# VHH binders against q9lnl0, part 6

Target 1, 290 residues: q9lnl0
Amino acid sequence: QLRHGFYEGTCPPAESIVGRVVFNHWDRNRTVTAALLRMQFHDCVVKGCDASLLIDPTTERPSEKSVGRNAGVRGFEIIDEAKKELELVCPKTVSCADIVTIATRDSIALAGGPKFKVRTGRRDGLRSNPSDVKLLGPTVSVATSIKAFKSIGFNVSTMVALIGGGHTVGVAHCSLFQDRIKDPKMDSKLRAKLKKSCRGPNDPSVFMDQNTPFRVDNEIYRQMIQQRAILRIDDNLIRDGSTRSIVSDFAYNNKLFKESFAEAMQKMGEIGVLTGDSGEIRTNCRAFNN

## First folded at step 1 (VHH)

Design q10 (framework vhh_7aqx_2)
Fold by ESMFold2-Fast, scan of step 1:
Structure q10 (fold): chain B 290 residues (1-290), chain A 124 residues (1-124)
Amino acid sequence: as target 1 above (290 residues)
Amino acid sequence: QVQLQESGGGLVQAGGSLRLSCTTSGFTFSSYGFSWFRQAPGEEREFVGAISWSGSSTDYADSVKGRFTISRDNAKNTFYLQMNSLKTEDTAVYYCAAGLEDYYFTQPSEFDYWGQGTQVTVSS
């Protein structure tokens, strides 16, 4: 029972408050879009979009944040700030799960991506277990990706939009793409540049989109066509017969990519949601009410 | 033949220390990142700590930060987990793993190689 305008009667300023908080953070740090895209994806594919990812571990009890896959998830303070403001004007009304979805949607638009509406009415989950965290690896085959996305209701085109679109912004650490640096099929000039960038301590990071690292646009698909994809999972999309034409379509039609990505993000935000009387409305996004 | 073999597990009192080792063979050690996972009775495997291929970046589960340290020795094709201030909650079978980790799309089943596990029991 997600719907447009869910908060019209109960908290009319809900979306504008979230949007303002997101804009203030993004204006100071353009990497906010990458952070929120990652946060929403990691939340939604683990037991649904129920804000289980936001729960802090305690000395006695781990949470999804305890898993290494989530070590790089950031931006929690943005969600906290939006929640704090919303609790002042509309106590116990707007779920943390809805805040994540709205914040991610607004951050995409700020980064030049599509503008789109989202349905709201999510409720927050009552569980956050490390054992529930199952995500695709950076070197998985297209066949493995298709199987994984199909298991959550997504077709091949939506999968290509989400994998590539999610990597239009953000960074990858050098340890995650050593297989690509050794791949003779990778663009030779980029390979030389990455060998230099990855020399030295502290596992350096590089932009996944080498040309427009702060814009949600189709450039990542153009990089795939040019043999310049940083991660194997992205490079596989241009090499596999089942996805190659979709990559090409997105690479040469930014409007089609934006429309497809908006649709994919709407679908992503609706995975396994709790509505009605399920779950709760947390007062603190980092802790269960009781 | 690729092999990962854990050693150094055993029984220890709460507040004590253990050092686990993972000895490897059959692949180019310096090209891989390494992780430790653990599995308590009746639970699925959970992440404990990781070290990058370069050795300069490390990551830990929040429950072990400040107590556990992961390190690697490329000359010995071995990596380690130094466990200090052990708690009864640390009781588990500990597994070493080799592969690549992407913070967006990581799964335990996607690691290239796994050890057989070593039991760590922390008594009160």
Scores: ipSAE 0.000, ipTM 0.140, lowest interface PAE 13.4, mean pLDDT 85

Design q11 (framework vhh_7aqx_2)
Fold by ESMFold2-Fast, scan of step 1:
Structure q11 (fold): chain B 290 residues (1-290), chain A 124 residues (1-124)
Amino acid sequence: as target 1 above (290 residues)
Amino acid sequence: QVQLQESGGGLVQAGGSLRLSCTTSGRTFSSYAFSWFRQAPGEEREFVGAISWSGGSTDYADSVKGRFTISRDNAKNTFYLQMNSLKTEDTAVYYCAARGYSLYSTNPRDYDYWGQGTQVTVSS
């Protein structure tokens, strides 16, 4: 089962190696935090945090990577580098699933978000099936989100922390928020700016947080209050009676947001995990063992 | 593994004060949320108070708000329940509990580790 200090006896430097690799990539590119948050979320909500997302398609096997909803997932080379170093010092010991969880946790701290501990002991899955990929879209209603998150053990407060917290960093492509550009309820000055930015070819992107796009902080909730949310799913949180007060609480209390986001990330990292003798410890995160 | 041990219970007169302590083993104390629950004879375990991993968030049952204060000392791997203005209805076995998440819960089922319990008796 998952526990704190799982690798203490079998690979003592495991977390420090992952942390160093993540820092080196983040130092060169601040978008690494957004990339790893998206990677962990897309992995964990599809058949659990089992690193199924990392599997490359082959001529015989399609994988989750080939699904359109995963086309924007990136950062795989960061996981590969950490795994390569870990295999040299602790062969066949640290799972790819644990590396994703540790890397995401460290990238959040680097971006000014909460520092928190995670339990480890995950094992890697033996399947990566395109038909298993079922993800919430950017226009989903609050009621639908509450039902979906409740089904995987999240209460309304942790859901608001996870949805908003995941959008404190990163970008959205113009095709994902055309409904917002046409919405007169959006801040008029921002709406005019977005109309201009989205006129270009090749589906341009914009920062989801217009003020602190590289920091994991509560600014996204302040943007929601100001009618400046880029995605409909974020805007819905301030408009719905069941989530409005939580958005306000986070907007005015960064410490509360950070603690709630830390809990949401800990819970997300533990969805449907394989432990004990289930699954495997891959030697290559992109391929199943023979 | 985390082990919890309560201390500080005993007999006290109504209107008096007690401070309960819960000492833990292990180096993961700072990552855990902690709570106090109580159980009177023949009743189920009831939430009393909780503190988040950072100490930045606390919560209390309505029956003890304003009278009880929860705190933690990470340097000593200990957390506390300061009980003031005690009432006879506060008589119960008090249990400390630890949760391996940053935020607390009011549901006993969400806690991973439990102490053995310490008796608090408030006489009229």
Scores: ipSAE 0.013, ipTM 0.364, lowest interface PAE 8.0, mean pLDDT 89

Design q12 (framework vhh_7aqx_2)
Fold by ESMFold2-Fast, scan of step 1:
Structure q12 (fold): chain B 290 residues (1-290), chain A 122 residues (1-122)
Amino acid sequence: as target 1 above (290 residues)
Amino acid sequence: QVQLQESGGGLVQAGGSLRLSCTTSGRTFSRYAFSWFRQAPGEEREFVGAITWSGGSTDYADSVKGRFTISRDNAKNTFYLQMNSLKTEDTAVYYCAAGSPYLFKSTEYDYWGQGTQVTVSS
């Protein structure tokens, strides 16, 4: 069972060590928050927050990393560094799944987002299969998103906080939003800018939040209202009657967005977790113990 | 859990310097980001400067950049604000604060000192 202060008796410096490692990486590269948010989302929605995403493929066995949708996930070295330090002071005690959750929480705060507590006590999964990877695409309808989020216990408001909040930082490659570039409903000046940016080879990327690309704040919802959302999945939130009012509430109230996003991230980090005697405590986040 | 105590305030002439100290007790120093805030009469508390536990990152308000420097001594559980080229506008009660180990402009600090008065006369 998850609880606040799970490691207080077994590894008192656990959260401090993770936080310092995350800060050192973020201090050199502001994109760390986007990387860790993507890592947490891709881990938790596939068989729960069990660090299955971190497993490297072997000669005999592909892993979740083998799937194209995960090719852009990065920041594994941050988790490795925290784990290496934790194994020195508290051998076989802190799970990789808890490190991912703590690291993501801390990176959100660094980027100006909400500061919040997480419960810990997760254990690491014993499975990482490409066939388990089922993620929402950048063009899905609101109805499809509602059904998917409901299947994992999330209401519509929490869904809007997670989809939009997760896109307040980070980039999208041009191949993921060709439908938006061709959409006359997109802001015309932004469309012209994106057509130029996406003309080149090598599938260039653009910031999903055009105004505050390194800050976890409500600006993405203001961009949605202004017809400036990069991805169709984000644009759909302002156009659909079931989500429009929630987008507006977040766009005009940053405090409400931050509170809602913190609650959403706490709940997301608790999806399908392994506790007690289930799973394992990996010694290397990229490999099963045997 | 953590107690903070400021020292080093006082009266100084414009163009002069002062060094403020903040001594921490309770939990270990290295777990916190440390900041200085100031409050002039009738004004809100404003951020002055901050340092992380690693000592690798410092940040300053635009009004004090180039004049103030923040430093720390982990062995003494103390951090400092060196104030140079003081202006009458720097007159305020100065507070030290400790909070989350992460530094950002709108951080919520968990622990505060009692404050120390700095008066800069023309």
Scores: ipSAE 0.000, ipTM 0.126, lowest interface PAE 17.9, mean pLDDT 86

Design q13 (framework vhh_7aqx_2)
Fold by ESMFold2-Fast, scan of step 1:
Structure q13 (fold): chain B 290 residues (1-290), chain A 127 residues (1-127)
Amino acid sequence: as target 1 above (290 residues)
Amino acid sequence: QVQLQESGGGLVQAGGSLRLSCTTSGRTFSSYAFSWFRQAPGEEREFVGAISWSGGSTDYADSVKGRFTISRDNAKNTFYLQMNSLKTEDTAVYYCAADEGSYYLDFYGPSTEYDYWGQGTQVTVSS
């Protein structure tokens, strides 16, 4: 069972250790929040929040890291450092899955996002298969997004909070938004800027939030209203009747966005979790115990 | 909407090479991930190879690794399957497929998980 204070008796410093490790990495590199948000989302929507994403592939055993959509996931060394410290003080006690959830929560607060509590007690998964990876692409329609999020228990408002909240920090590679650069409905000044930035080789990246790229705030929704969304999935939210009013509400009320995003992140972190005797407590987050 | 059209199929001797092309029309080519599938007589449709939206990631069925190479040319709205060291077991109808932001990303997934399909092109490898 997931509960608040799960490690109160078994590893009292668990959350403090994770928070300190995350702060040290974030203090040196503000992109840590974007990295951890992407990591948790990609883990949780694939067979639940079981840290299956963290498993390294081998020559005979591919993993979720082998899938192209996960090529951009980073920050694994942050989870490793927290796990190493936790194993010294509380051997085989704190799951990698809980570390990911706590680290992501703390990184959101550091980046100016909401502060919230999470329940813990997750256990680590025993499989990591490329065939299990089902993730939304940058061009999906609102109807497709609604169906996908509904299948994991999320309503339309929560979906808008998660998509926008996840995209208010971080980057997108130019190959993922060529359709937006060609779209005359995109803000003309931004479109010209992106055409210039994307001329180079090696698939350059741009910030998804052009104004506050290191802050978890409602700016991405303001950018959507201004026809400045980088990805089609974000632009679709302001154009579709089922989501337009929610985008507007978040764009004009940062407090409402933060409250909705906190609730959405709490719920996302509880998808398909393993508890009790299911799964394991890994010693190394990148490898199964056997 | 996107339309897919294969070309380059035909008859080739075992040990030979063949290049298949898949041209697209209608919508934004660079936003799609592309795959090749094949279907031998009496068999299920089988995954052959895939290339990501950026072209930075490719994946292949174990039966073709080291022999087949998938690539894309965004300027020409075309993607390719270069087939080398062909075997009689490679005889099949080859289909190109495109994924338009489906939330399913499994390169080994069944044919129903791709949004758009070409009509197929026959490849026959003789001994």
Scores: ipSAE 0.000, ipTM 0.139, lowest interface PAE 14.4, mean pLDDT 83

Design q2 (framework vhh_7aqx_2)
Fold by ESMFold2-Fast, scan of step 1:
Structure q2 (fold): chain B 290 residues (1-290), chain A 125 residues (1-125)
Amino acid sequence: as target 1 above (290 residues)
Amino acid sequence: QVQLQESGGGLVQAGGSLRLSCTTSGFTFDDYAFSWFRQAPGEEREFVGAISWSGGSTDYADSVKGRFTISRDNAKNTFYLQMNSLKTEDTAVYYCAAGPDYFEYGSTEGDYDYWGQGTQVTVSS
């Protein structure tokens, strides 16, 4: 079972080591928070938070990394560094899945988001199959999002906190929001700016939060209200009757957003986890032990 | 292993018709949304049409609405693009794509995980 202080007896410095590694990377590059949020989300919604996403493909065995939706996931070297340090101090003790969860939690706090505790005791999965990857795209309807999040145990309010909260930092490539650029309901000045930014070759990217792109705060919900959301999945939240009031609540109450996002991230980190004797403790986060 | 294979491309006169097929294997067909994209010489790859996992929803690019129809046959693990009233500007390599059941359907490349190799469609005047 997951609990607070899981490593208190077996690896007392576990969370401190992860936090230091994450801080050192974040201090040099503030985009680390966006990278780790995406990593945790893509791991947890696919067969649970079991670090299946971290497995490198081989010529004999493809992995989740081979799927196009995961091509933009980055930050694996941060997890590797934390694991390397932990193996020196506490061999075969701290799972890669716990490292991802702790690292993501700490990166949120560094970016001005909520500070919160996580339960630990996850074990690493024994599978990483491309066919298991089922992720929401940038254009899906609110009805589709509600069904998807309900299938993994989340209510509508938690869904709004996770979709919007996960997009408070990070970028989207122009190919993912062509439908928004063509939408006359989008803020006209932003629409003109995006048309210019997306004119170039090599699929340029733009910040999803146009005002505070490096802060985990409620600004993304304020942007939704102003018809300035970059992705359709975000814009749909302010237009749909089932989510509109929640977007408004978060847009005008940053404290409520932070509390809701912290709770949502705690719950996300506990999806489909392996505990006890299930799974393994990998020695290398990118490869199965056997 | 997941595989998508296009067939049915070729040369056709303007005003003619072609039906493209995409045969799939290695996943549960019924759980996936499907789409067609195309890329003309010197152009970006563009969305053509999509069908939801249930078959209850379809979407099309404005340039092909009323002329092209996407459909799926779950018993054959195959989906189709029926192209009618073809124009010279429809000349392109056509790609089939599959994405997870959590999408109603997508209209961008990033919404699809699996892709075919492409099939050439050439429309002569």
Scores: ipSAE 0.000, ipTM 0.185, lowest interface PAE 13.7, mean pLDDT 88

Design q3 (framework vhh_7aqx_2)
Fold by ESMFold2-Fast, scan of step 1:
Structure q3 (fold): chain B 290 residues (1-290), chain A 124 residues (1-124)
Amino acid sequence: as target 1 above (290 residues)
Amino acid sequence: QVQLQESGGGLVQAGGSLRLSCTTSGRTFSDYAFSWFRQAPGEEREFVGAISGSGGSTDYADSVKGRFTISRDNAKNTFYLQMNSLKTEDTAVYYCATDYGLDWYTSEHEYDYWGQGTQVTVSS
């Protein structure tokens, strides 16, 4: 079972080691928070938070990394560094899945987001199949999002906190929001700027939060209200009757957003976890034990 | 890794002004949001106001809005609380606080780093 202080007896410095590694990477590169949020979300919504996303493909065995939707996931070296240090101090004790959850939690706090506790005791999965990867696209309707999030145990408010909150930091490639560039309802100055940015080769990226791209705050919800959401999935939240009031509540109350996002992140980190004797404790987060 | 030191407190007549300073040492000043709290005798610490690390955003308790202003000088590793139109009920020990975040909280329990406090006494 997951619990607070799971490693207190078996690896007392576990969370401190992860936090220090994350801080050192974040201190050099503010995009670390966006990278770890994307990593944890892509891991947890595919067969649970079992670190299946971390497995490298081989010529004989493709992995979740082989899927195009995961090509942009980064930050694996941060998890590797934390795991390497943890294995020196506490061999075969701290799971890669727990490292991802702790690292993401700490990176959110560093970026000005909420500080919160997480339960630990996850074990690492024994499977990483491309066919298991089912992720919401950038253009899906609110109804589709509600059904998808409900299927993994989330209510509408938690969904709005996760979709918007996850987009408070990070970038989107132009190929993901061509429909927004053509939408006359988008803020006209932003639309013109995006048309210019997206004319170039190599599928350029833009910040999803145009004002505070390195802070986990409620600014993304304010931008939804201002017709400035980059992705259709975000814009849909302000236009749909099921979610509009929640977007407004978050846009005008940063404290409420942070509390709701913390709760949402705690719940997301507990999806489909393996505990007890299930799974394994990997020695290398990128490979199954042999 | 960061140390905070308040200065500028003292005795002032009602209707007067004081400027408090909080000087930091250690890690880079520009990465931190900073907050002011105050505590009157027998009371819990109360949020007074805050300034963001990078955005220039500020927030104030309703009791001080329009009278107090927070500012920062990154070159001096110092942030300030300008207190105008002081009232006797503003009498308290004033503390500066920060954490490693770019934003602030109104709860004192979220902060890891505190100054020692500076007394502000407003006489009638």
Scores: ipSAE 0.000, ipTM 0.143, lowest interface PAE 16.5, mean pLDDT 87

Design q4 (framework vhh_7aqx_2)
Fold by ESMFold2-Fast, scan of step 1:
Structure q4 (fold): chain B 290 residues (1-290), chain A 124 residues (1-124)
Amino acid sequence: as target 1 above (290 residues)
Amino acid sequence: QVQLQESGGGLVQAGGSLRLSCTTSGFTFSEYAFSWFRQAPGEEREFVGAISYSGGSTDYADSVKGRFTISRDNAKNTFYLQMNSLKTEDTAVYYCAAEKPFYDTLYEEDYDYWGQGTQVTVSS
């Protein structure tokens, strides 16, 4: 089963190796935190945190990477580098699923977010099917989001922490928020700026947090209160009576947000995990062992 | 309000071809992944083939790979199963199914919508 210190006896440097690899990538490119947050979320909500997302498609077998919603997932080379180093010191010991969880946790801390412990002992999945990919869209209602998160064991507060917290860093392409640009309730100055930015070809992107785009902090909730949320799913959180007070609490208490986000990330990383003798320990995170 | 209706079933000789259609209504077709299942008399229902939400990926049971092709037509709210080189072992009731995105699976009525089935009989 999952426990703290799972690798203490089998691969003592496991977490430090992952942390060093993540730091080296993050130091060169601050967008690594956004990339890894998206990677872990897209992995965990599809058949559990089993690294099924990492599997490359082949001519005979498509994978979750073949689905359009996963086309923007990036950072696979970071996981690969950590895995290569870990295989040298601890062959066939540390799962790709654990590497994703540890890497995401460390990238959050690097970006000024909460520091927290994670349990490890995940094993890698034996399946990666496009038909299994089911993900929330950027325009869904609060009621739909509450029901979806409840189905995987999350309460409303945890949902608000995950949706908003995951959007404290990263970008959204203009095609995903045309409904917001047309919304007169959006901050007029930001709306005008976005109309200008989105005139260009090739579906330009904008930062989801306009003030602190590289920091995991409560600023995104302050932006929601100011009618400055980029995505409809974020804006809906301040408009809906079931979530409005939680958004306000996070907006005015960064410590509360960080504690809630840490707990939410710990819980998310434990969805549907394979342990014991289930699954496998891949030698290459992008391919099944056969 | 949601409906899935199979058509195109019937009797065909071994080595022949048949095309099944599943016409849908009551939901936004482009947001769904689709699958075909079949059930022979006395057997459990088994997976046949699937097509992703984007249409960019397909998956098949080993027994039908290279013989069956699944496709979708978003403009017609219909998806298909083209069955070639049919064998007597392909005789079954064929069911079409639609899978909601993760956020819609909380409603009993919305989880894995199913058609009523269409009989395929391969003689010879």
Scores: ipSAE 0.000, ipTM 0.122, lowest interface PAE 18.3, mean pLDDT 86

Design q5 (framework vhh_7aqx_2)
Fold by ESMFold2-Fast, scan of step 1:
Structure q5 (fold): chain B 290 residues (1-290), chain A 123 residues (1-123)
Amino acid sequence: as target 1 above (290 residues)
Amino acid sequence: QVQLQESGGGLVQAGGSLRLSCTTSGRTFSSYAFSWFRQAPGEEREFVGAITWSGDSTDYADSVKGRFTISRDNAKNTFYLQMNSLKTEDTAVYYCAADSYLGWDEYSAYDYWGQGTQVTVSS
């Protein structure tokens, strides 16, 4: 059963240890929040939040890391460090799946996003198969996104909070938004800036939120309204009738955005979780026990 | 691993049609989103259209909406760009690409690219 304070009796320092490890990494590298948000999303939408994403492939067995969609997931060393410290003070007690959820929550708060509690008691999965990885692409329509998010229990408002909230931090490579740079509907000053930034070899990247690229706040929705969205999917949210009013609500009410994003992240962290006697408590987040 | 090969390019008169094909090898086809890009003489490489991993959605550059259609055939490990009502401005080298969606916050460069196929539209 997931509950608040699950480790209060069995490992009282669990959340503080994770929080300190995350802070130390984030303090040195502000992109940690973007990395952990991607990690939790990719884990949770594929067979539930069971840390299946963390499993390394072997010569005998591929894993979810073997698929191209997961090639850019990073931050595994942060989870490893937290797990190593937790195993020293509370052996075989705190799951890797709970560490991912706690770490992501704390990284959001560090980046100025909402502070919220998560329920814990997840257990780690016993499976990590490439064939289970089914993720949306960056070019999907609003209608396709609504259908996909609804299939995992999220309404339209929650979807807008997750898509935009995830894009408040992080980068996009220039090859993925050339259509936007050539779009006369994009803010002309930003278009000129991006055209200059995207010159040259090696597919440079730009921040998705041009004003507050390291903060989890509602600025991305304000950028959408100002025709400054980098990605087509973000621009589509302000232009589509089913999402436009939600974008406006978040753009003009940071408190509403933060509350909605916190609720969305709590719900996402509880998709398909293993509890009780299901799964295991890994000793190494990158490998199954045995 | 996955490899991409374009075909179907050539010379066509304005107002004509061409269908480009991109054939991929391996068992990863259904797991990838596929995109077409083009590079006109003296210009940057630009997005043309994409079809998502599920095949449920397609997206297009504004300049080609209503004229170009992207589709995929998972049984043949091939995706297509049907180009109708071609204009001289559509003259470019067309590239197919397979992308690796890295989540909400970061998008990598495309994993795999074809070598390109020339499309020339004459008046």
Scores: ipSAE 0.000, ipTM 0.159, lowest interface PAE 12.6, mean pLDDT 84

Design q6 (framework vhh_7aqx_2)
Fold by ESMFold2-Fast, scan of step 1:
Structure q6 (fold): chain B 290 residues (1-290), chain A 124 residues (1-124)
Amino acid sequence: as target 1 above (290 residues)
Amino acid sequence: QVQLQESGGGLVQAGGSLRLSCTTSGLTFSTYAFSWFRQAPGEEREFVGAISWSGGRTDYADSVKGRFTISRDNAKNTFYLQMNSLKTEDTAVYYCAAQDEYSFGLYDSGYDYWGQGTQVTVSS
């Protein structure tokens, strides 16, 4: 059973310890918010928010980290540091799955996004199988994305909040959006800027949010309306009849976006969770107890 | 413009070997993870094998584990699938795919680029 204050009696400093560890990493590297958002999403949409993503492969046993789609997930050392400190003060009490959820929530607030409470009481999963990883790419159609999000309990509005909220921080390499640079519907000044930025070797990256790249705010939706979306999926949200009005609502109302994103993140963090006596409390987030 | 191009497919006898190559252009090869997929007639596309951007991690479908090996050559912007002990069940169109290791955001950067596919036919 997930509840607010789950650790009040068993580990009172749990959330403050996670928050301090996250702040120290974020203070040195503002991309931590993008990294943790990706980590939580990849964990939660595969067999639920059970920290199965954190398991390292062994010679006997591959894990979700073995799948190519997870090769770029990072920030594991942040979760490790929080877990190490928590094990010192509250042995075998705080799950890795709860640490991921709390860390992501705190990183959003640090980046100027909404401040919100999360329920805790997750337990860690006992499986991490490559075959369980069924993730969508950023080039899928809006219709495909809507169907996939609906299958895990999200309506169209929460999907738009999650995609935009996730992409308002982070980068994309030039090779990922060459079709957008060729698209005459893209803002002409941005298109010219990207053509220049993408010249030469090394596949340079650009911010997905051109104006506020380290802030969790509604600017990404304003960029969509201005024909300035970098990725195909983001541009499609303003052009598709199923999502267009939602994009407009978020673009003109930052408070509404933040409230919707907070609600979407709370809901995402509760997908398929293990509670009570299910699963385990790992002592090392990267390995099963036995 | 990003392109992935498969080569090395063809007809081979059961028990034989074949090496597929995927040549890439328009991307910074060293920052990408690479995978092979296959699709048999009337079936869904299935994962075959993957190699991380550093080359330090590889993964394989259970059906090919121990028989197939994925590798990469950063100097040639090419990655490979060495297929040994081929079975008639390995007959399929094989696709190479690339994913960006450094793209951040909530939505997965996934397999952003795919090759056109190359036919592999294993005769009895």
Scores: ipSAE 0.011, ipTM 0.204, lowest interface PAE 9.7, mean pLDDT 85

